# VH-VL binders against q9h9l3, part 21

Target 1, 176 residues: q9h9l3
Amino acid sequence: PRKMVAIDCEMVGTGPKGHVSSLARCSIVNYNGDVLYDEYILPPCHIVDYRTRWSGIRKQHMVNATPFKIARGQILKILTGKIVVGHAIHNDFKALQYFHPKSLTRDTSHIPPLNRKADCPENATMSLKHLTKKLLNRDIQVGKSGHSSVEDAQATMELYKLVEVEWEEHLARNPP
Short names: E, the ipSAE of ESMFold2; O, the ipSAE of OpenDDE; V2, 0.75 times the mean of E and O plus 0.25 times the DockQ between their complexes.

## First folded at step 7 (VH-VL; framework fv_nivolumab)

Design o4 (at its last look DockQ between E and O 0.86; V2 from the best seeds 0.00; counts 0 for: pae E 2.7 > 2)
Fold by ESMFold2, look of step 8:
Structure o4 (fold): chain C 176 residues (1-176), chain A 122 residues (1-122), chain B 107 residues (1-107)
Amino acid sequence: as target 1 above (176 residues)
Amino acid sequence: QVQLVESGGGVVQPGRSLRLDCKASGFTFSSYGMHWVRQAPGKGLEWVAVIRYDGSKTYYADSVKGRFTISRDNSKNTLFLQMNSLRAEDTAVYYCAKAEYRFDYSGAFDIWGQGTLVTVSS
Amino acid sequence: EIVLTQSPATLSLSPGERATLSCRASQSVSSYLAWYQQKPGQAPRLLIYDASNRATGIPARFSGSGSGTDFTLTISSLEPEDFAVYYCQQSYNWPLTFGQGTKVEIK
């Protein structure tokens, strides 16, 4: 049986005017929500905007942070061969400069049965915060210090579990 | 009740070693960064060291780097400070303190212990 | 290392008066500044985090303001229990540092 993990990333601004999103934290949890990986990551380019109010990344986090190339290798080793769950996960893969097989990718922002459980339009894109509050009665991303990728990855896995059987059967009948 | 209780303080001679313990209760210890902060008699506060929630990263003030080692045992909800090569200027009340946010090893300190006195005197 | 300089060193006031405490950083710490109260023989108590947010259980008479390098703690009307030493602390960069303290004492 194929193993499943959830991933969430936080990005900072690099490049001209800080408009490029570069990976600065990545957290991976297993099916039970145990942390398999959680590292602050030093982008290969100069950080222009820490985006702290959303990312939770501060200058002190970058002290001795794992260089992007090394972190990417560590992260991809964990993801290989696994079903990877995320929320708006294309952004995480873009920041990793990585493509994961669509057949092994699960995006909780685009699962119609999950939206249905939340009494939302089945084809709407829903925020992780909203789904987590509505379906798990939990508050995440609270306060002014930004998001926690560990909390977000854990919430994403719990949300997927709510629809896992139905959605896995759907995907088996309708390969991506 | 959320609390931190330090122990292991005492009087030691310069050059000797001492270990401080900090026992946590009432919160999920393994989710928070933990710090040591010290205060010399009649003086202000000085940050000493931090350890990440999972023990994977540590940082030290320059005044103690190479002599002090912070560590934790999450199965026992206990934080440690191993203090080697003690000097008179290490004399202080040592507080353990909890970082305020889950899964973030820095920030303000929202829970403090009552402190344990270390006196380094010949 | 980021140096935090508090002023005044001592503030002598009567109950009911407004106290204004200053903390100046040697370089920008953005909003990553906290304020603590410490009474003799006791551990510090968190009052304000992230420059302006009151910690749990802290009365509304305490307020924090500022960003960058200049920060202020205001006690709008001093109560007898407010006479203590107050410290600011930054968490923007390593090492974490505290100001030297401002003693608020009864006139």
Scores: ipSAE 0.464, ipTM 0.814, lowest interface PAE 2.7, mean pLDDT 91
Fold by OpenDDE, look of step 8:
Structure o4 (fold): chain C 176 residues (1-176), chain A 122 residues (1-122), chain B 107 residues (1-107)
Amino acid sequence: as target 1 above (176 residues)
Amino acid sequence: QVQLVESGGGVVQPGRSLRLDCKASGFTFSSYGMHWVRQAPGKGLEWVAVIRYDGSKTYYADSVKGRFTISRDNSKNTLFLQMNSLRAEDTAVYYCAKAEYRFDYSGAFDIWGQGTLVTVSS
Amino acid sequence: EIVLTQSPATLSLSPGERATLSCRASQSVSSYLAWYQQKPGQAPRLLIYDASNRATGIPARFSGSGSGTDFTLTISSLEPEDFAVYYCQQSYNWPLTFGQGTKVEIK
């Protein structure tokens, strides 16, 4: 199997006025879209804003949630040595307080061929929702209940697969 | 067509056990949380239990905690409710219900089965 | 647990009339409130989710509003098939809970 996974994280607000983004859910899928990891995560600090409209996180999800330290260890174990695909993935890594090697990172929000395929400006930052609809004819992030990190991770992987060959060749010629 | 079909209901004596099954079709069963909801004769609806799409998490109403066990077999598209130490107050129509959103077990229930009657009496 | 209180207990109306059903939560449930319709001998049917979203296949005459602790289900013009029991349900916290129901009956 390919050493490639896709990740998506949901964050809640902690700290003063909830301005600190803290990891509250992380989902990881393999190349085929199979879920490798999906857990609600308990931040180390008190949650001030669940940001439910976007995060999909509710108070009830924090019942028996995995402590951040433990979750981080589990997640890093999965990511180590793999190519990690994500959308605007710098936010996920920031929330994880972990930064994956750039050479092993694929951010679908910054892949010009992907945008081109979607008839978008190559240097624009398009949303996962938009790209998924345009290229996969699939609706994600529907409703008011927030995002599903599993769905988003799956969509991200599928989007990347559309340009994988071309982009991997590009990266090989132009290593970061 | 999305469908849920409950089975296993019947008449049992107090203290006995019963297992309910719920067969799902028309959707990707393994992607949805599943619930049991019951309704006593002539009464309102009462949430009983929920199980995560992968079976890794379960929650129960206090009224059934320690006695009922919710489980699932995703390979068979089947939801289960093992009911032990049954009481008269457990008498109800038991519905299985599908969570609204994929990979979210905490939302509303968009699909319901027809229900199966469980009667606990001496 | 979060207690949902519906009012009125019974609502007697004629076809064509506007029905307004209330659901009050003992504490805020944000927008995580659903409405169900149940007819005799049938399973409940989802009408509204997330306070104001109409479920698939639900007629436009059904609408939901509210947030926090006070919610309303409105049937703009009652059809004969709308006479049933209606339940609200919160999904904000465990355990999930239902209101006691409002019976909409024909006058």
Scores: ipSAE 0.681, ipTM 0.900, lowest interface PAE 1.0, mean pLDDT 95
Fold by ESMFold2-Fast, scan of step 7:
Structure o4 (fold): chain C 176 residues (1-176), chain A 122 residues (1-122), chain B 107 residues (1-107)
Amino acid sequence: as target 1 above (176 residues)
Amino acid sequence: QVQLVESGGGVVQPGRSLRLDCKASGFTFSSYGMHWVRQAPGKGLEWVAVIRYDGSKTYYADSVKGRFTISRDNSKNTLFLQMNSLRAEDTAVYYCAKAEYRFDYSGAFDIWGQGTLVTVSS
Amino acid sequence: EIVLTQSPATLSLSPGERATLSCRASQSVSSYLAWYQQKPGQAPRLLIYDASNRATGIPARFSGSGSGTDFTLTISSLEPEDFAVYYCQQSYNWPLTFGQGTKVEIK
């Protein structure tokens, strides 16, 4: 199969009332979980809400952060032509303002066999934290400090590997 | 057990150099940001420098910029502080400290070494 | 840089009494404030992180509160081992800074 990476992004609130989600960190790992990319990213708009409880982003992270346009170019260069794994990955692509072909996209929040292995309803949308605890016996996103996009990307890749053979065969028979 | 052990302290004359080492054990060293914090005799704590888990980013206190260099060797679980052009006011106990959050260098310091004394005098 | 000012400089109390220590920042640090305990000849020990969360193994008698510029560390009933110097620290912006310390001593 072609090269595979996993991605996880952290977003902060920009725009009116902080309602717009803007990219503030992106982590990409390879098949074995090694970090290929991990940068804090400076949004082009003023940050209204750091959403630190979930994002883990603080003002100090914005010092010497990579400007959005530069980071986006670097990230897209890594993603192009690869199978990209994520959890609720639509949100990451939206923050990147990027279209990735559905045939090369794998979303661990929408893979029925993965839920089945976790003894969860096949069509339920389960959190990354829950699936990781059930299937990998590992606690992620611990405490109130926010998520680590590296840790989340690593967990996402490991979860996908549990169903990779079955799911790739399913997709070959049922193209997205 | 989780621990940090500093070494390399000693007495040195002004203008000289000294290198401090900090050996980590009991946790995945390559996943955490590492800091140096110092304390002059009878004084409070002063933050000195930080290095990201992958070594890609560093930040320094203004008092040491251009003179001190923080670095790490993840294969050896070791943090370093190269101190050049030492001054009397650099006299302090130097602590290495682990950032509390995995793959982050912000936040509080949950694990500290016991410290190593650096005395800069004639 | 963000300056942290601790008060009082020295607090003289007896075991069993309540200790209240203050830390004030020269500008808002949101909730990114930690508290440490240091005993003579020892490294600092993390007590509280992110203003109000107790670190692992820290007794319930220690509590932190506050946000913005005004923070408080409370020890509800002093034990003999609690007589030490306490430091606050902000992780809101570079450079990271500590307060000058409050010494809690036996009356």
Scores: ipSAE 0.678, ipTM 0.877, lowest interface PAE 1.7, mean pLDDT 92
ESMFold2 (binder alone), look of step 8: mean pLDDT 95; pTM 0.962

Design o5 (at its last look DockQ between E and O 0.04; V2 from the best seeds 0.00; counts 0 for: pae O 9.1 > 2, placed apart)
Fold by ESMFold2-Fast, scan of step 7:
Structure o5 (fold): chain C 176 residues (1-176), chain A 122 residues (1-122), chain B 107 residues (1-107)
Amino acid sequence: as target 1 above (176 residues)
Amino acid sequence: QVQLVESGGGVVQPGRSLRLDCKASGFTFSSYGMHWVRQAPGKGLEWVAVIRYDGSKTYYADSVKGRFTISRDNSKNTLFLQMNSLRAEDTAVYYCARGGYKYDETPYFDYWGQGTLVTVSS
Amino acid sequence: EIVLTQSPATLSLSPGERATLSCRASQSVSSYLAWYQQKPGQAPRLLIYDASNRATGIPARFSGSGSGTDFTLTISSLEPEDFAVYYCQQSYNWPLTFGQGTKVEIK
């Protein structure tokens, strides 16, 4: 059986006007929600916008943060060959400059049965925060101090587990 | 300096089509969900449609479902609303609104365009 | 769809007075509730999101409270520029819905 992990990354703004999203924190949890990886990551480019409201990242977190090249190697070693669960996970993979096979990727923002369980239209946009509140009765991403990528990765794994049996069966019949 | 500028409004006969454009500037357009919200003369606000920041999902109010199509071109920072089979009750000021940052996606409208008037009359 | 009912329909007050506006949801929207201000001929402006968080640039006299089905927008001391129509909006479920509005007018 393939191993399964959930990932959530925080990005800061680099490049002109901070328009480029660069990896600045990554959390990975296993199937049971145990933390496998959680590090602040130093982008190779100058940080223009910390996006602290969402990222939770401040200048203090960049002191002694793991350089991007090293962190990327550690993260990819954990992800390679595993089923990787995330919410809008293409953003995380882009920040990692990484291609993960579609057959091993599970994006909770693109799983229609999950919206259906939340009593929402299958093709409507549902944020991680919305799905977690509706299906797990848990509040995440509270306040303006930024998100916890550990909390988000754990919630994402729990959400996937609600639809895992039916979605894996669907994917077996309808390979991506 | 975030700006949303609507265009394409006007007077049109029932049953006809009209396309609204919304040009965005001053922010990373591809990082935000975009919405259309309308307001009939002298009435309140009515949500019309949403498109996700990456264009992968769209959703519509029941009153416009099957007639209106929301789309976006992230390379041109432009949002569109294609309105088909227009009815008198579609007469309203149509606002382009930004809502749902890609790392949160909760749809609260922090920036609005000035609106464009669509009048459907015989 | 979730129906939002605002009360009162019209609130007649003088500058310096406290305004309290109510929004009631037909079912729980948890804390997924926002408040907007609209002046004649203008687009709406976001005041409060997630029931109680003040939007960027919004003066401290504006505050939001409540959860579930009962929500309140409070303006602690009305300024001349605060006389406007106020709308609540839920983002708990699709379709997104607005209340019918409360007009705050000069007495």
Scores: ipSAE 0.594, ipTM 0.883, lowest interface PAE 2.6, mean pLDDT 93
Fold by OpenDDE, look of step 8:
Structure o5 (fold): chain C 176 residues (1-176), chain A 122 residues (1-122), chain B 107 residues (1-107)
Amino acid sequence: as target 1 above (176 residues)
Amino acid sequence: QVQLVESGGGVVQPGRSLRLDCKASGFTFSSYGMHWVRQAPGKGLEWVAVIRYDGSKTYYADSVKGRFTISRDNSKNTLFLQMNSLRAEDTAVYYCARGGYKYDETPYFDYWGQGTLVTVSS
Amino acid sequence: EIVLTQSPATLSLSPGERATLSCRASQSVSSYLAWYQQKPGQAPRLLIYDASNRATGIPARFSGSGSGTDFTLTISSLEPEDFAVYYCQQSYNWPLTFGQGTKVEIK
């Protein structure tokens, strides 16, 4: 079996009006939830909006942040050849300016069996927070300090594990 | 004690060039972004240029873009402003100001030099 | 560019009085707004950064508030040394811009 990792990224706003989402933190965990990677990352452009309420990123986190190019290399090294699990993972890959092979990507925001298990419409896009609460009876993203990418990555992995067998069989029969 | 000391100001004719220096002391110069801000006599403040702590990136106001060059020598704790094709409207007191620490790119100016006067007149 | 408009242009007050200075941005600058004080013949001094954070060494009588487009600098009780020109400055977008300044003068 292929090695599996879960990824979650936090982004800040750069560019004019801060509308460009730039990677500011990336967390990667293995199948067991062990942290393989967790770094603050320095965007190549001036940060206009830290989006702290959501991202949890503050200015002090950028003091010793890893430059984007370096971080990207480190992250890609970890992801290469792995099944990568994430929630709305297209945003993470976009921020990384990297797109993992579709056949090796698992997006928990687009897994019908997972939604069904949570008594949600199969074709609906549910939040990580909602699914985590419904299926794991766990509260994540609580408070005003912003998200924890480690916590979110761990939750994402746990959610996927609930439907892993069924979904992997489905994908085997229906390769993307 | 943080100190910034500008020098190089003076009277020049339009079209001429002038280089300003800013000598920094009392802090790790190479760890901070640095800015130039100018103030015309009796007028308000105008941001001119910024250079990253490692010199890897610069930004300029449109009013000076293509004519002014901000640079630095971290080994000498010195910030520079090369001003070419000077115009009468460039007449101002020029301040060097300390910006953010390394990767903190928030451009607030917590320390300023005393300024150096540049007068462009025929 | 983002235009910062300060009001009033001049504020005439007596020592001990409360001063309220306004800075309005032509578009939202989130909380990326700073305030500076400048006395005649001197360089500006940073008072407030990120809209409401007092800079090191700045007396407690100075406070900043606001977000988005409307910001306020308040001096709770004016001291003689507080009579000066005050500038707001945004760091939300390039180019960095300053307000035109408010002069706080003695009545």
Scores: ipSAE 0.013, ipTM 0.583, lowest interface PAE 9.1, mean pLDDT 92
Fold by ESMFold2, look of step 8:
Structure o5 (fold): chain C 176 residues (1-176), chain A 122 residues (1-122), chain B 107 residues (1-107)
Amino acid sequence: as target 1 above (176 residues)
Amino acid sequence: QVQLVESGGGVVQPGRSLRLDCKASGFTFSSYGMHWVRQAPGKGLEWVAVIRYDGSKTYYADSVKGRFTISRDNSKNTLFLQMNSLRAEDTAVYYCARGGYKYDETPYFDYWGQGTLVTVSS
Amino acid sequence: EIVLTQSPATLSLSPGERATLSCRASQSVSSYLAWYQQKPGQAPRLLIYDASNRATGIPARFSGSGSGTDFTLTISSLEPEDFAVYYCQQSYNWPLTFGQGTKVEIK
């Protein structure tokens, strides 16, 4: 059976007025929530807006950060051949400049059974923070320190496990 | 309740080695960066070293670089400081301190141990 | 290395008075500055983080302000337990550094 990992990324603003989202941290956890990868990543472009209140990224983090091309190679090697779980995961893949096979992608922001467990409309987009509080009775993204991509990846994996059997069976009957 | 308890301090001669331990309890030790901070008698505070929550990265003050080694054992909730080639100016109370943010090695120090005294004298 | 200079070195005041402690950085530290209190024979205690955020359990009479190079800690009305040494600390760049301390003592 295929191995499963969860990923979460933090982005900073690059490009004109800092509107482009560029990868500045990536965390990957295994099925049990153990950290497989967690690195600060130096974007190839000048950072205009660190977005620290949400990203948790500060200038000091970039001093010894892994260059984007190297980090991308490391990350993709971990993801290859695995089921990858994320929340609004298209943003993470966009920041990685990468397209993971849809058949191996699980997005906790787009799983109707998960929304039903949270007493939310099936096609609503719910935040990771909200789902985690409601279904796991956990607080994440607490305080003014910004998001932790490690915590977020761990929460994402735990959420997926709540619906894993049902959703994997659904996908087998309804290939994307 | 969060507790940090240092041990291993004592009197040593210059040039000798000493290892400090810090036992942690009341929190998920493996989620936090851990620091050593020292205070010479009658003096202010000096940051010494940090180790990342998973042990994968360390940083040192220039005053101790090459002589001190910070390490951790997450299975035993214990932080270590191996102090080699000790000098008189290393005489201080050594505090174990927890970084205030999970999964971040550059924070403020939200919890401190009570310290252990290291005296380096002939 | 970022040098933090605290002033005054000693502040002699009576209970009920307002204390204002200054910390000046040799270069900008943005808002990444913390304040600690230390009483004799005790470990430091975190008061303020990120320049202005009060740590859990710290009384409302403690407040921090400032950004860049100039920071202040204010104690609006001194209580008997507030007579101690206060340190600022920056977490903007390696190495992490502390100010030399301001002693707040009873007049």
Scores: ipSAE 0.407, ipTM 0.801, lowest interface PAE 3.3, mean pLDDT 91
ESMFold2 (binder alone), look of step 8: mean pLDDT 93; pTM 0.950

